# Designs tried in a protein design chat: miniprotein binders against Rap guanine nucleotide exchange factor 1 (epac-1). Part 12

Target 1, 139 residues: Rap guanine nucleotide exchange factor 1 (epac-1), of Caenorhabditis elegans (p34578r516to654)
Amino acid sequence: CGYSVMAGKAEKILEYVLETRIDALGDDISELDVFVEDFILTHDAFMPDNTVCNFLKSYYFRTPYRATRDSITDSCTEEVRCKRRVVQFVYVWCSLLRVNFFLNPVTNSFVEELFCHVIDDRKRLGGMEDILTRIGSIR
Key: E = the ipSAE of ESMFold2; O = the ipSAE of OpenDDE; V2 = 0.75 times the mean of E and O plus 0.25 times the DockQ between their complexes.

## First folded at step 9 (miniprotein)

Design TA1 (from TC1 with R5L Y9R F12W L39E Y42M R43V L46I L73F L76R R77Y W80R S83K; at its last look DockQ between E and O 0.04; V2 from the best seeds 0.00; counts 0 for: pae E 12.0 > 1.5, pTM E .713 < .8, other shape alone 2.766 > 2.5, placed apart)
Fold by OpenDDE base, look of step 9:
Structure TA1 (fold): chain B 139 residues (1-139), chain A 103 residues (1-103)
Amino acid sequence: as target 1 above (139 residues)
Amino acid sequence: SEEDLELLREAWQLALSGDYDKALQIFDEALKINPDDPEALMVRAIALAFMGRFEEAVETLRKAVSMDPENAFAYRYLARALKLLGDLEEAKQHLETAKRLES
């Protein structure tokens, strides 16, 4: 009960990062957002890796209906946007931790799982090519 | 109290937007109103941890567990924060406490 409430609050920080900070990073992460970096480097204090990955997975599969509540974009574009944000976040995460990212069984397993999902989604969604390229580069 | 809840809501929104300095100020005000509020203490600890202020987060969490010794979640937070500081022995103790409380 108490854990669920507090976990939910912590997850809102991650949600904010995904929705407001990740899109601005682009492909050049040399100018990494300090806020994003701080989250990745400090989240273990309040969100263990498995919790982060589980949230990212849920965010990746957000339905257009849920994703477009505050958006004027079409449902398909918003669906791909959520997927892009997750992959971009993982890319930044991997960039910061380097080898330690893959030595961690949680994050290593999550990348493999996410890669499979991206492959599947590329079959049915437009605009997934860059996402596939990005996730493939860290796999 | 209603005032305490409003302060917590405002502080949390500020924290989400990255204005942690202002958020911490409001958290502190909320704690003045209700120093035994475990939610306020926990949220403050999260904000501090996000800022990399782990020592202060630990201090806050120690207050939390002192106020509610049966709060397993608080012990887990405390353990993780201590682990980041390198205090592995104490972290392990608190993790075991959390597990015991959850069993």
Scores: ipSAE 0.365, ipTM 0.702, lowest interface PAE 1.2, mean pLDDT 85
Fold by ESMFold2, look of step 9:
Structure TA1 (fold): chain B 139 residues (1-139), chain A 103 residues (1-103)
Amino acid sequence: as target 1 above (139 residues)
Amino acid sequence: SEEDLELLREAWQLALSGDYDKALQIFDEALKINPDDPEALMVRAIALAFMGRFEEAVETLRKAVSMDPENAFAYRYLARALKLLGDLEEAKQHLETAKRLES
């Protein structure tokens, strides 16, 4: 492949998608954001699937340092938001690629790994119900 | 083809490292050989959009839809890039075309 793991701009684009575009998407993806769809359909040209999955896993486990500086903001709510974004991104990714997503051992294995993390997190975090439902619908 | 996809991956790596001129040079060289290749045109347009060069992306996408008028994705991307530039009437026309092709 020859991808450079030090290329920060691809990860910035993925982070941009997670931070600004993915929250507006719901169960109905008929009005899918063009930039989200574009990234998903073309990322293989500049990020291998395992690089995308590794970034998503890192983002899933973020402790939101910036969010905890708001004296009124619940830091657990911000942690759950990061997890929701990752699961929603994977939901859209699977919906666009369908069978090809599950035939790919990298992306298929990532869904199973993510499901286990959601199950574990539900035991300690409130607000995980919709996230568990979403990841379960992918499986 | 497989060779075209590998050249694209190399050009994307250059763009991500900040070597935009070299990345676009590789895209442009590939298009000298196959100037009407819809896949190469689409990938170039998306690369330009990631770099924030929306005017160049729109120009490339107009060629892409002329070469592959059944590509609903290209019309949707063209509409989105035009919205970002503020050309809302043309964006609406292409979005309507994309919806027709998807139905």
Scores: ipSAE 0.005, ipTM 0.181, lowest interface PAE 12.0, mean pLDDT 70
ESMFold2 (binder alone), look of step 9: mean pLDDT 78; pTM 0.696

Design TB1 (from TC1, 13 letters changed; at its last look DockQ between E and O 0.07; V2 from the best seeds 0.00; counts 0 for: pae E 16.8 > 1.5, pTM E .755 < .8, SAP 75.263 > 70, placed apart)
Fold by ESMFold2, look of step 9:
Structure TB1 (fold): chain B 139 residues (1-139), chain A 103 residues (1-103)
Amino acid sequence: as target 1 above (139 residues)
Amino acid sequence: SEEDLELYREAWKLALSGDYDKALQIFDEALKINPDDPLALIARAVALAEMGRFEEAVETLRKAVSMDPENALAYSWLALALKLLGDLEEAKQHLETAKRLES
């Protein structure tokens, strides 16, 4: 049954975190909730860092189409929202792990890769300035 | 908190590998320490649903959405569990809620 595969997958939990909990966080990490902290501190047992990073990259490049009467401009806004969620997640992840995040070559390399993608996307997407500032503060 | 994190990690690993009976034992242990942990509640409900224990899954998921009413995944699972129990009208309501939260 496809439901059991989807519900048991760590990727669905990560997607939930991005779409609900990360959006609820402000710019201040002291507002972390237990769900986000629990996921980040326990994920290595069920979702290796490279798997997390690969999913985050996939989510970053989503171009969701809203099934509404909204214009292409609304589609671009949703695209930027996906990118913001990923960068915010990485910000929280780095903030919780501190130096251990950067001592891991997988996660450290991912930040550099993500930074390059944010720079490239700034060329074609409006609304990327806050995202660029956030990823730059991580590096 | 360190003990909570280790219990959660072990239980989640078991659930992802399909060892739902073992995962449930560990999730129940974690919930004794933090009874309102939304991650443990959702993971427990997923394990219960995979085992065909849909009434227990619904009860657990109702608690999860009560604790986190913005949780689209929990509403989606609640809708599925209710559909499998034959409560199609409530299932539809929660599925619409999940769709709204995902947009």
Scores: ipSAE 0.000, ipTM 0.143, lowest interface PAE 16.8, mean pLDDT 71
Fold by OpenDDE base, look of step 9:
Structure TB1 (fold): chain B 139 residues (1-139), chain A 103 residues (1-103)
Amino acid sequence: as target 1 above (139 residues)
Amino acid sequence: SEEDLELYREAWKLALSGDYDKALQIFDEALKINPDDPLALIARAVALAEMGRFEEAVETLRKAVSMDPENALAYSWLALALKLLGDLEEAKQHLETAKRLES
């Protein structure tokens, strides 16, 4: 249906945000990207919060699980990068909505879920410490 | 501005409860103060779209892109709204514009 097509396009926008706009944001997000802000504040019409969270989860686990736990491989670096982008996006999301972010059971639950994933991944991946700190700061 | 963000936070709170009418009112009030605010226009359009008022959403988004012709997100949402209405050709044009502005 038309809505599903729209959702697909909205996903591409979110993917673009993650891949091209999030990395430019520093730890201090005092100067936020207007595009990112606008997306976060307006996505609901075409991409409900649960869909956003599901996409973020998929993006978080975009790289396949590896049998080897080598944290210095290129694939591992990319894996951590994707995870960082997701956590950073959620951090920005939380910073914009503040209390309303946690009043939403979808986003509130997603933070907890994501936190658990980050903890698990820290056990096997290098470079997860800052990610853990960031996700912990928004709980 | 922080004031604008607060308005949008309130709108989000209302949206979370499903009260899109009230959210729309908040955006309309914001637009009374600043009728050229792209974010408010986009947010209004989103509220309209969530209410199934797609034609009005498109109209609002057209205003948004006219006020800020370099707003990639406005074009993106305009494209999406037009797709919902079946205007695929114009939607494609705006999507390409959005992509160009994003690059």
Scores: ipSAE 0.179, ipTM 0.602, lowest interface PAE 2.2, mean pLDDT 84
ESMFold2 (binder alone), look of step 9: mean pLDDT 80; pTM 0.738

Design TC1 (at its last look DockQ between E and O 0.04; V2 from the best seeds 0.00; counts 0 for: pae E 4.8 > 1.5, SAP 76.543 > 70, placed apart)
Fold by OpenDDE base, look of step 9:
Structure TC1 (fold): chain B 139 residues (1-139), chain A 103 residues (1-103)
Amino acid sequence: as target 1 above (139 residues)
Amino acid sequence: SEEDRELLYEAFQLALSGDYDKALQIFDEALKINPDDPLALYRRALALAFMGRFEEAVETLRKAVSMDPENALAYLRLAWALSLLGDLEEAKQHLETAKRLES
């Protein structure tokens, strides 16, 4: 149906944003990617906040297949990368919506949930320190 | 740019109020004054996008690109609208063009 098609497109867009646009953003987001900004500000037209958050959560917990020692290392790096992308996206989201981000119970709750996950992951994954710092800065 | 961001925020605020029609009217009026104004075209496209009228947004942004084919932002905006339509392949092409122009 049309809804399913639209939902699929929305997910692909968000995935594209995460995989191709978020990594280019530095710590200073004063010069944000207009594509990312447009998505964040307009996603409600095709993807509600809770759906975005659910997708981000799923993306956060993406775990590449581990077959060999080398693949394990690569998988860990990719795992952390996915987590970084999600946190960075949320950081941008917060920066754009400002007070409205925290007034929204969906996004506000998601940040807290994500923060807990980052704390847990920091215990088992290397390279999570900056991610923890970033997520902490938006709480 | 900061100007672009302000436009986004303006559109965003209008979207929050759900007054998309008003937003579109405002931006259309701006285009009556200057139909080739890239910023006005962008604003109109944003309003259209908020309304789910992505095809019209794309058409608007294509015009913006034609008015300034060396403007990286124009391509980025067009890519965005195309992405909303699901035309990710063409969107990627425009993103690459934008990147080239910014280099």
Scores: ipSAE 0.177, ipTM 0.558, lowest interface PAE 2.9, mean pLDDT 83
Fold by ESMFold2, look of step 11:
Structure TC1 (fold): chain B 139 residues (1-139), chain A 103 residues (1-103)
Amino acid sequence: as target 1 above (139 residues)
Amino acid sequence: SEEDRELLYEAFQLALSGDYDKALQIFDEALKINPDDPLALYRRALALAFMGRFEEAVETLRKAVSMDPENALAYLRLAWALSLLGDLEEAKQHLETAKRLES
């Protein structure tokens, strides 16, 4: 099936989108460029939802740049930034698809799973309150 | 120009609804008038990709890059199409170019 072969090939594109376009995005999705909007609206044809969700989950739990303790504050900030990017991406995804997002069992269950992870991480990490508010607004 | 952009959006809506052939016809007519329109080139490539014509999608986007080699979005779009075709090595090169241009 072309879906599985294409999905692995697109993960670097999704990573770039998270780290550039989504990372810079505020609350107003009208600032989103047409590539990202078109990608989200059409990704089902090229990258199955479960593959996207699995990548987003792996990205959510990244802990970049924790090589030394003298950088531990920076690594915690980067950890939260990865989580913020994922929740912001899901927010944009839901905002564009509306009811179709929730009728899809894969994306609907992923939001619930992600919400649980954000709740748990709020107990451990500072800077999660805006992320919790954003994921809660989706549910 | 505003009429051209509305036409391209209508064609994109046709592609979203699965009417790829009609969408492609509209994009081709728009490109006869403005052969270097980045949005028309991108959304034409998207319609081609929906039809499974990935090589043609890549060729469409290579034209967009060649006409505007300082446009980071053109490289991002080309990298996307190359990843669909399976050329991950060239896709990575163009993503790095897009990253450098946005720095």
Scores: ipSAE 0.179, ipTM 0.587, lowest interface PAE 4.8, mean pLDDT 78
ESMFold2, look of step 9: ipSAE 0.034; ipTM 0.391
ESMFold2 (binder alone), look of step 9: mean pLDDT 81; pTM 0.737
ESMFold2 (binder alone), look of step 11: mean pLDDT 80; pTM 0.739
OpenDDE base, look of step 11: ipSAE 0.020; ipTM 0.397

Design TC2 (from TC1 with R5K L8R Y9L L39R Y42R R43K L46Y F50L; at its last look DockQ between E and O 0.33; V2 from the best seeds 0.00; counts 0 for: pae E 9.2 > 1.5, pTM E .708 < .8, other shape alone 3.63 > 2.5, SAP 76.775 > 70)
Fold by OpenDDE base, look of step 9:
Structure TC2 (fold): chain B 139 residues (1-139), chain A 103 residues (1-103)
Amino acid sequence: as target 1 above (139 residues)
Amino acid sequence: SEEDKELRLEAFQLALSGDYDKALQIFDEALKINPDDPRALRKRAYALALMGRFEEAVETLRKAVSMDPENALAYLRLAWALSLLGDLEEAKQHLETAKRLES
């Protein structure tokens, strides 16, 4: 789906996190980004869990415009990148909250939903295997 | 750092309990004794942030940075608070400073 310009401050912050901080995280998140961690731990002050999940879902399904053959390739890469960022964010989220993450019906349900989407996307998109592995590890 | 992580987790626990005011009071009392207590400053900032009082959190963290301008983590914390205010440009600047200090 398409994405419009964000109007809300909270959404801009989360988008910033996804676009600038999440990619820097490796598979081993033993040394997490302080910025990402603090966002996850404090977001409830300005962005409830439902809103975060909804935004992440929208971000997950962001589809860049495809005009040319080259753009299609680039779009696919960007599409997978967005999906990876979301899954990675959720992975960090789960790692920080641990049991509290799964005790929360909102986040617990979101992981299940996201898992289903990743499975579906794995069927049609290359580069989704690591994403599937990651989401599977927290499910 | 592990210490910072502990502080964040403590803040999170406080958030779960909803005891923001109490936490802030505790931290403020600590700062009355030692206004330059870095740990107390960080805790206060977290409490303020969790309360949505980001401006005050930023002020607190600016003080921390001024006390130790070579502390990368101090800049990261400040960047965090500024980001919560939506001041992403200044946040980026402090993030870059932090990166420089860590290199």
Scores: ipSAE 0.127, ipTM 0.554, lowest interface PAE 2.4, mean pLDDT 83
Fold by ESMFold2, look of step 9:
Structure TC2 (fold): chain B 139 residues (1-139), chain A 103 residues (1-103)
Amino acid sequence: as target 1 above (139 residues)
Amino acid sequence: SEEDKELRLEAFQLALSGDYDKALQIFDEALKINPDDPRALRKRAYALALMGRFEEAVETLRKAVSMDPENALAYLRLAWALSLLGDLEEAKQHLETAKRLES
């Protein structure tokens, strides 16, 4: 029991949010899925901010593999999609918490770290320009 | 729709400032307009959870689930509220239901 077991269950919920709800969001927070809003407001009971950030970093660097016919372009597209999902989630998180997001040193530092990763990845991956614009608007 | 957006944004800002009683009042106003609105029921439940009133949050979310029983989202929200209450076994059951509906 304890914190570790609860965090494991919360990670599956966060993964679900990234893969289903985040892709449906636009830039207008009034279109925000209530489920995403509820998760962000209540996650402290299950998952501290640093645990959320660590999971997001792990997800950002995923390179999904397809067992059947895949081109290098298809693999890169899936890799970029994971990165886009993480940056969009952080954008929503910042948009909901506003100044409180930046007053928290954990979440503020994570944005700076993520920005550096996006800059590095743009050097080797196509399709990163919209992601770079999005993370830059947060800073 | 526009009225619901305004209520949701106002209640969200109040919750961030810790003014949960006012946030709950705003959600209760939305429920006077439509008592069976699943969105307003879910929003009321999270305000109750932030106040530590977890049993009331679960009761509210059970109603929301009954009105939208094929929506994986509804079960995920109920699982979160049950986890806040400490009922981890029932929370796990509803999380598994949500996973099944999504596949």
Scores: ipSAE 0.006, ipTM 0.248, lowest interface PAE 10.1, mean pLDDT 70
ESMFold2 (binder alone), look of step 9: mean pLDDT 79; pTM 0.712
ESMFold2, look of step 12: ipSAE 0.006; ipTM 0.295
ESMFold2 (binder alone), look of step 12: mean pLDDT 79; pTM 0.724
OpenDDE base, look of step 12: ipSAE 0.097; ipTM 0.530

## First folded at step 11 (miniprotein)

Design TD1 (at its last look DockQ between E and O 0.03; V2 from the best seeds 0.00; counts 0 for: pae E 10.6 > 1.5, pTM E .527 < .8, other shape alone 2.749 > 2.5, placed apart)
Fold by OpenDDE base, look of step 11:
Structure TD1 (fold): chain B 139 residues (1-139), chain A 103 residues (1-103)
Amino acid sequence: as target 1 above (139 residues)
Amino acid sequence: SKEDRELRYEAFELALQGRYDKALQTFDEALKINPDNPRALLRLAYALALQGRFEEAIETFRKAVSMDPEDALAYLRLAWALSLQGDPEEAKQHLKTAKRLES
């Protein structure tokens, strides 16, 4: 199906952004990566907000044993890395959209859900403290 | 249609590559196929905004809002553009409208 193929393509773009562009971003996002900005501001062309959020959720809970896992990184570190990337993406998203991020019921709901997941994961995973701090700052 | 959707995807990919001029052209082609698609207009407006062409972006967002005055997200996007470069008072008005529509 043409739709399924296109959906897959969109997901690959988002995955690319998460895996290759997000880690390079610092805490100061005043000068954002062009690819990250472009995706966040134009994704609605092919990927609605709820689909983006669903993918991010899936990525957040990605197992460290997936094929995309870095072989030189231990499983726990890799798991936390995926979670960090998602939270950082949402942070950038919120920064770009500002109040519009929270007025949008999809993104507003997602950040709350993600916050709950981060809280839960902090109880069982090391290295989640900074992630919790980051997501807390955008609520 | 499938055709305009494919063009929108292509336009987005072009935008991601920083090829904004070509992206805008591709959006225009998509709009020729479906001129009454408010989503297409919103996406075009985003591309314009990414290129720093805020006046054109705002105009395009206004057009999208006029096409669907009950779309809260359209008002949010317009407000966003206005907040970046435009009348902050108008932006606030549209935010209020959006909030009302979502309540």
Scores: ipSAE 0.022, ipTM 0.375, lowest interface PAE 4.8, mean pLDDT 81
Fold by ESMFold2, look of step 11:
Structure TD1 (fold): chain B 139 residues (1-139), chain A 103 residues (1-103)
Amino acid sequence: as target 1 above (139 residues)
Amino acid sequence: SKEDRELRYEAFELALQGRYDKALQTFDEALKINPDNPRALLRLAYALALQGRFEEAIETFRKAVSMDPEDALAYLRLAWALSLQGDPEEAKQHLKTAKRLES
């Protein structure tokens, strides 16, 4: 089951990108992390767009475990951080693919869905304003 | 140079097609033009990892580290691959090295 094993490893690679590389990225893709660029440009070989979007959605809604009683703020910060990572990844993805990102109905629909989730989460979570700005700039 | 860059992209495309022997030859040609370009090895190792060939990717990452032992990114990628498919204790050593280099 070679392809299935490769797809499972690919999700681990995407998780690695979100956990370790995406936080440091800014608005200017000319300074883009080479690992992130390589993944985005090559994922089609092993991970279909729908699979990427599904993983991103699951990551977006992660609710981190509270490590101590006094870590509630850290838990909410970690929830928002997961959402920020997904929106930043999609921003970079769109920035690299440009019109091709929006001509693809899978990725275009995902951006619209994600925008709605960010709007909803802004109503209940602090720290979402920069995320809302970022996702709005994609649309 | 421009030819170096074109060869690296050609090698990457060959690796994605599963033609790894030819991809390695093409990366070697790029290195002859620019022998201090460890990026070609990192991209090859990354392509191998994306295809699930982690053992080959680890050895290629090790070569990239030896070419530029001050490159924190190379250590980070090696640590990542070792955590998934190799020796997790070695991975921790390389992760510490990467963190130190980014200080």
Scores: ipSAE 0.005, ipTM 0.193, lowest interface PAE 10.6, mean pLDDT 70
ESMFold2 (binder alone), look of step 11: mean pLDDT 75; pTM 0.650

Design TD2 (at its last look DockQ between E and O 0.84; V2 from the best seeds 0.00; counts 0 for: pae E 7.9 > 1.5, pTM E .542 < .8)
Fold by OpenDDE base, look of step 11:
Structure TD2 (fold): chain B 139 residues (1-139), chain A 88 residues (1-88)
Amino acid sequence: as target 1 above (139 residues)
Amino acid sequence: SKEDRELRYEAFELALQGRYDKALQTFDEALKINPDNPRALLRLAYALALQGRFEEAIETFRKAVSMDPEDALAKLRLAWAKQLLEEQ
Protein backbone atom coordinates (compact mmCIF):
# COMPACT_ATOMS: atom_id res chain seq x y z
CA CYS B 1 0.00 0.00 0.00
CA GLY B 2 2.66 2.49 0.98
CA TYR B 3 4.81 1.65 -1.99
CA SER B 4 1.94 2.11 -4.39
CA VAL B 5 1.26 5.57 -3.06
CA MET B 6 4.90 6.49 -3.41
CA ALA B 7 5.05 5.00 -6.87
CA GLY B 8 2.05 7.02 -7.94
CA LYS B 9 3.65 10.21 -6.79
CA ALA B 10 6.89 9.26 -8.48
CA GLU B 11 5.08 8.61 -11.72
CA LYS B 12 3.56 12.07 -11.61
CA ILE B 13 6.98 13.55 -11.00
CA LEU B 14 8.45 11.63 -13.91
CA GLU B 15 5.67 12.84 -16.16
CA TYR B 16 6.29 16.36 -14.95
CA VAL B 17 9.98 16.01 -15.76
CA LEU B 18 9.27 14.76 -19.25
CA GLU B 19 6.70 17.41 -20.03
CA THR B 20 8.28 20.47 -18.48
CA ARG B 21 11.99 19.94 -17.87
CA ILE B 22 13.44 17.74 -20.59
CA ASP B 23 12.77 20.08 -23.51
CA ALA B 24 14.98 22.74 -21.96
CA LEU B 25 17.99 20.48 -21.68
CA GLY B 26 20.95 20.62 -23.99
CA ASP B 27 23.61 18.06 -24.77
CA ASP B 28 25.91 19.19 -22.00
CA ILE B 29 25.40 17.70 -18.56
CA SER B 30 26.33 21.05 -17.10
CA GLU B 31 23.10 22.37 -18.51
CA LEU B 32 21.06 19.72 -16.75
CA ASP B 33 18.73 21.02 -14.10
CA VAL B 34 19.29 19.56 -10.67
CA PHE B 35 15.72 18.40 -10.28
CA VAL B 36 16.08 16.05 -13.22
CA GLU B 37 19.40 14.82 -11.91
CA ASP B 38 17.99 14.07 -8.50
CA PHE B 39 15.10 12.15 -9.90
CA ILE B 40 17.28 10.02 -12.14
CA LEU B 41 19.82 9.32 -9.44
CA THR B 42 17.40 8.45 -6.66
CA HIS B 43 14.20 7.19 -8.28
CA ASP B 44 14.88 3.63 -7.15
CA ALA B 45 13.79 4.64 -3.69
CA PHE B 46 10.20 4.81 -4.84
CA MET B 47 10.19 3.74 -8.49
CA PRO B 48 12.29 0.79 -9.61
CA ASP B 49 14.09 0.76 -12.94
CA ASN B 50 11.56 -1.55 -14.54
CA THR B 51 8.74 0.78 -13.65
CA VAL B 52 10.61 3.78 -15.00
CA CYS B 53 11.32 2.00 -18.25
CA ASN B 54 7.75 0.85 -18.59
CA PHE B 55 6.50 4.36 -18.03
CA LEU B 56 8.94 5.74 -20.58
CA LYS B 57 7.82 3.15 -23.09
CA SER B 58 4.21 4.08 -22.55
CA TYR B 59 5.08 7.73 -22.91
CA TYR B 60 7.04 7.03 -26.08
CA PHE B 61 3.99 5.45 -27.68
CA ARG B 62 1.50 8.04 -26.56
CA THR B 63 -1.04 8.67 -29.24
CA PRO B 64 -1.39 12.11 -30.76
CA TYR B 65 -4.84 12.26 -29.28
CA ARG B 66 -3.50 11.87 -25.78
CA ALA B 67 -0.48 14.04 -26.43
CA THR B 68 -2.45 16.95 -27.84
CA ARG B 69 -5.23 16.97 -25.29
CA ASP B 70 -4.20 20.34 -23.95
CA SER B 71 -2.21 21.49 -26.95
CA ILE B 72 -2.91 23.18 -30.26
CA THR B 73 0.25 21.68 -31.67
CA ASP B 74 0.08 19.43 -34.68
CA SER B 75 -0.60 15.85 -33.67
CA CYS B 76 2.31 14.46 -35.61
CA THR B 77 4.67 17.00 -34.15
CA GLU B 78 3.46 16.18 -30.69
CA GLU B 79 3.93 12.47 -31.28
CA VAL B 80 7.53 13.05 -32.26
CA ARG B 81 7.98 15.37 -29.32
CA CYS B 82 7.01 12.67 -26.88
CA LYS B 83 9.44 10.30 -28.51
CA ARG B 84 12.17 12.91 -28.36
CA ARG B 85 11.55 13.52 -24.70
CA VAL B 86 11.90 9.86 -23.87
CA VAL B 87 15.11 9.48 -25.83
CA GLN B 88 16.49 12.64 -24.30
CA PHE B 89 15.61 11.41 -20.83
CA VAL B 90 17.39 8.14 -21.49
CA TYR B 91 20.36 10.05 -22.82
CA VAL B 92 20.55 12.03 -19.61
CA TRP B 93 20.07 8.86 -17.60
CA CYS B 94 22.96 7.22 -19.40
CA SER B 95 25.11 10.31 -19.00
CA LEU B 96 24.56 10.35 -15.26
CA LEU B 97 24.98 6.65 -14.57
CA ARG B 98 27.73 6.17 -17.14
CA VAL B 99 28.98 2.59 -17.17
CA ASN B 100 26.43 1.60 -14.56
CA PHE B 101 23.69 2.26 -17.04
CA PHE B 102 24.91 -0.52 -19.28
CA LEU B 103 25.81 -2.84 -16.44
CA ASN B 104 22.18 -2.80 -15.41
CA PRO B 105 20.36 -5.36 -17.52
CA VAL B 106 17.10 -3.45 -17.20
CA THR B 107 18.35 -0.18 -18.63
CA ASN B 108 20.65 -1.90 -21.08
CA SER B 109 17.79 -3.93 -22.47
CA PHE B 110 15.52 -0.92 -22.55
CA VAL B 111 17.94 1.08 -24.67
CA GLU B 112 18.12 -1.72 -27.19
CA GLU B 113 14.37 -1.98 -27.33
CA LEU B 114 14.01 1.77 -27.63
CA PHE B 115 16.57 1.84 -30.40
CA CYS B 116 14.53 -0.64 -32.39
CA HIS B 117 11.41 1.43 -31.90
CA VAL B 118 13.18 4.57 -33.05
CA ILE B 119 14.39 2.83 -36.18
CA ASP B 120 10.89 1.67 -36.95
CA ASP B 121 9.41 5.08 -36.29
CA ARG B 122 11.95 6.81 -38.50
CA LYS B 123 10.49 4.87 -41.38
CA ARG B 124 7.04 6.27 -40.85
CA LEU B 125 7.47 9.63 -39.07
CA GLY B 126 9.18 12.81 -40.06
CA GLY B 127 11.48 14.53 -37.62
CA MET B 128 12.95 11.35 -36.21
CA GLU B 129 16.45 11.83 -37.60
CA ASP B 130 17.81 13.71 -34.61
CA ILE B 131 16.18 11.23 -32.30
CA LEU B 132 17.84 8.38 -34.11
CA THR B 133 21.17 10.14 -33.86
CA ARG B 134 20.68 10.66 -30.16
CA ILE B 135 19.66 7.10 -29.36
CA GLY B 136 22.54 5.87 -31.48
CA SER B 137 24.97 7.90 -29.44
CA ILE B 138 23.83 6.19 -26.24
CA ARG B 139 24.78 2.73 -27.45
CA SER A 1 29.91 24.46 -9.09
CA LYS A 2 31.48 21.86 -11.31
CA GLU A 3 33.52 20.56 -8.43
CA ASP A 4 30.46 20.16 -6.27
CA ARG A 5 28.71 18.27 -9.02
CA GLU A 6 31.60 15.92 -9.61
CA LEU A 7 31.78 15.10 -5.93
CA ARG A 8 28.10 14.35 -5.86
CA TYR A 9 28.43 12.06 -8.84
CA GLU A 10 31.36 10.33 -7.21
CA ALA A 11 29.37 9.91 -4.04
CA PHE A 12 26.58 8.36 -6.03
CA GLU A 13 28.96 5.91 -7.67
CA LEU A 14 30.27 4.94 -4.27
CA ALA A 15 26.75 4.41 -3.03
CA LEU A 16 25.95 2.17 -5.98
CA GLN A 17 28.94 0.10 -4.97
CA GLY A 18 27.57 -0.22 -1.47
CA ARG A 19 30.34 1.94 -0.07
CA TYR A 20 27.97 4.12 1.88
CA ASP A 21 30.42 5.45 4.43
CA LYS A 22 32.70 6.75 1.74
CA ALA A 23 29.71 8.02 -0.20
CA LEU A 24 28.53 9.99 2.79
CA GLN A 25 31.97 11.43 3.29
CA THR A 26 32.09 12.52 -0.32
CA PHE A 27 28.65 14.08 -0.06
CA ASP A 28 29.85 15.91 2.99
CA GLU A 29 32.75 17.29 1.02
CA ALA A 30 30.33 18.50 -1.60
CA LEU A 31 28.28 20.18 1.08
CA LYS A 32 31.33 21.99 2.34
CA ILE A 33 31.67 23.58 -1.06
CA ASN A 34 28.03 24.57 -1.15
CA PRO A 35 26.41 24.19 2.24
CA ASP A 36 23.26 25.97 1.18
CA ASN A 37 22.49 23.61 -1.66
CA PRO A 38 19.32 21.75 -0.81
CA ARG A 39 19.99 19.29 -3.62
CA ALA A 40 23.19 18.15 -2.00
CA LEU A 41 21.32 17.65 1.24
CA LEU A 42 18.74 15.54 -0.53
CA ARG A 43 21.37 13.27 -1.97
CA LEU A 44 23.10 12.98 1.37
CA ALA A 45 19.83 12.12 3.03
CA TYR A 46 19.15 9.52 0.39
CA ALA A 47 22.51 7.90 0.99
CA LEU A 48 21.84 7.89 4.71
CA ALA A 49 18.55 6.17 4.15
CA LEU A 50 20.14 3.52 1.96
CA GLN A 51 22.51 2.84 4.81
CA GLY A 52 19.61 2.36 7.18
CA ARG A 53 20.33 5.58 9.03
CA PHE A 54 16.74 6.68 8.82
CA GLU A 55 16.67 9.17 11.67
CA GLU A 56 19.59 11.06 10.24
CA ALA A 57 18.08 10.86 6.78
CA ILE A 58 14.81 12.30 8.01
CA GLU A 59 16.55 15.16 9.73
CA THR A 60 18.55 15.93 6.63
CA PHE A 61 15.48 15.74 4.40
CA ARG A 62 13.67 18.11 6.73
CA LYS A 63 16.47 20.58 6.40
CA ALA A 64 16.34 20.32 2.64
CA VAL A 65 12.58 20.74 2.58
CA SER A 66 12.83 23.79 4.79
CA MET A 67 15.12 25.36 2.23
CA ASP A 68 12.72 24.68 -0.62
CA PRO A 69 9.25 23.86 0.61
CA GLU A 70 7.87 23.64 -2.92
CA ASP A 71 10.20 20.83 -3.94
CA ALA A 72 7.88 17.91 -4.55
CA LEU A 73 10.71 15.46 -4.79
CA ALA A 74 12.09 16.52 -1.44
CA LYS A 75 8.72 16.06 0.16
CA LEU A 76 8.34 12.67 -1.39
CA ARG A 77 11.72 11.58 -0.14
CA LEU A 78 11.00 12.80 3.34
CA ALA A 79 7.80 10.80 3.39
CA TRP A 80 9.66 7.80 2.09
CA ALA A 81 12.29 8.02 4.81
CA LYS A 82 9.62 8.33 7.46
CA GLN A 83 7.93 5.25 6.12
CA LEU A 84 11.18 3.33 6.23
CA LEU A 85 11.65 4.28 9.83
CA GLU A 86 8.18 3.10 10.69
CA GLU A 87 8.79 -0.20 8.99
CA GLN A 88 12.00 -0.75 10.88
Scores: ipSAE 0.361, ipTM 0.702, lowest interface PAE 1.2, mean pLDDT 84
Fold by ESMFold2, look of step 11:
Structure TD2 (fold): chain B 139 residues (1-139), chain A 88 residues (1-88)
Amino acid sequence: as target 1 above (139 residues)
Amino acid sequence: SKEDRELRYEAFELALQGRYDKALQTFDEALKINPDNPRALLRLAYALALQGRFEEAIETFRKAVSMDPEDALAKLRLAWAKQLLEEQ
């Protein structure tokens, strides 16, 4: 129960990272946001890997809706942004952990699953090419 | 600095391998370069907690929180360490 409360707070921090910090990151990890680095390097104390991956998958499939922005174009671009954020987060996560990321069967399987989702989404969504390139570059 | 960051990364990799004593030694080396670096303190406290040294971890987390009171993640780590101590 105490662990569950900590995981819930960690999920809110992860959501904050995805919505605010991850879009500003480039490819060069030497300029990595210290907040993001600290979260990734220490999350296992508060949020198990499978819980992180489950939250990321849930976030990946979000279709944000706003009544004042009810156009198909607005909905599609917001959906793709959620997917881009998840793939960028995984890219940073892998970049920090390197080989240890792939030796972990939970995170390794998640990358493969995510790659398949990106391929499927490319069939129906425009703007997925850069995301596909990013997830493919993880290996 | 880049040297401090590289030492902290090396120490974290050692902790992931379960080599906590070597990780603590490497964190101590990083702290010699930047003695009041809250990032190094947070990672040191985390390694102490993994070894079951909860009271030492709590004091180290408190120092890190005092240096950056708006760091919500540090506060979560402190609360986590206090919970583990209570469960002893």
Scores: ipSAE 0.016, ipTM 0.383, lowest interface PAE 7.9, mean pLDDT 72
ESMFold2 (binder alone), look of step 11: mean pLDDT 72; pTM 0.605

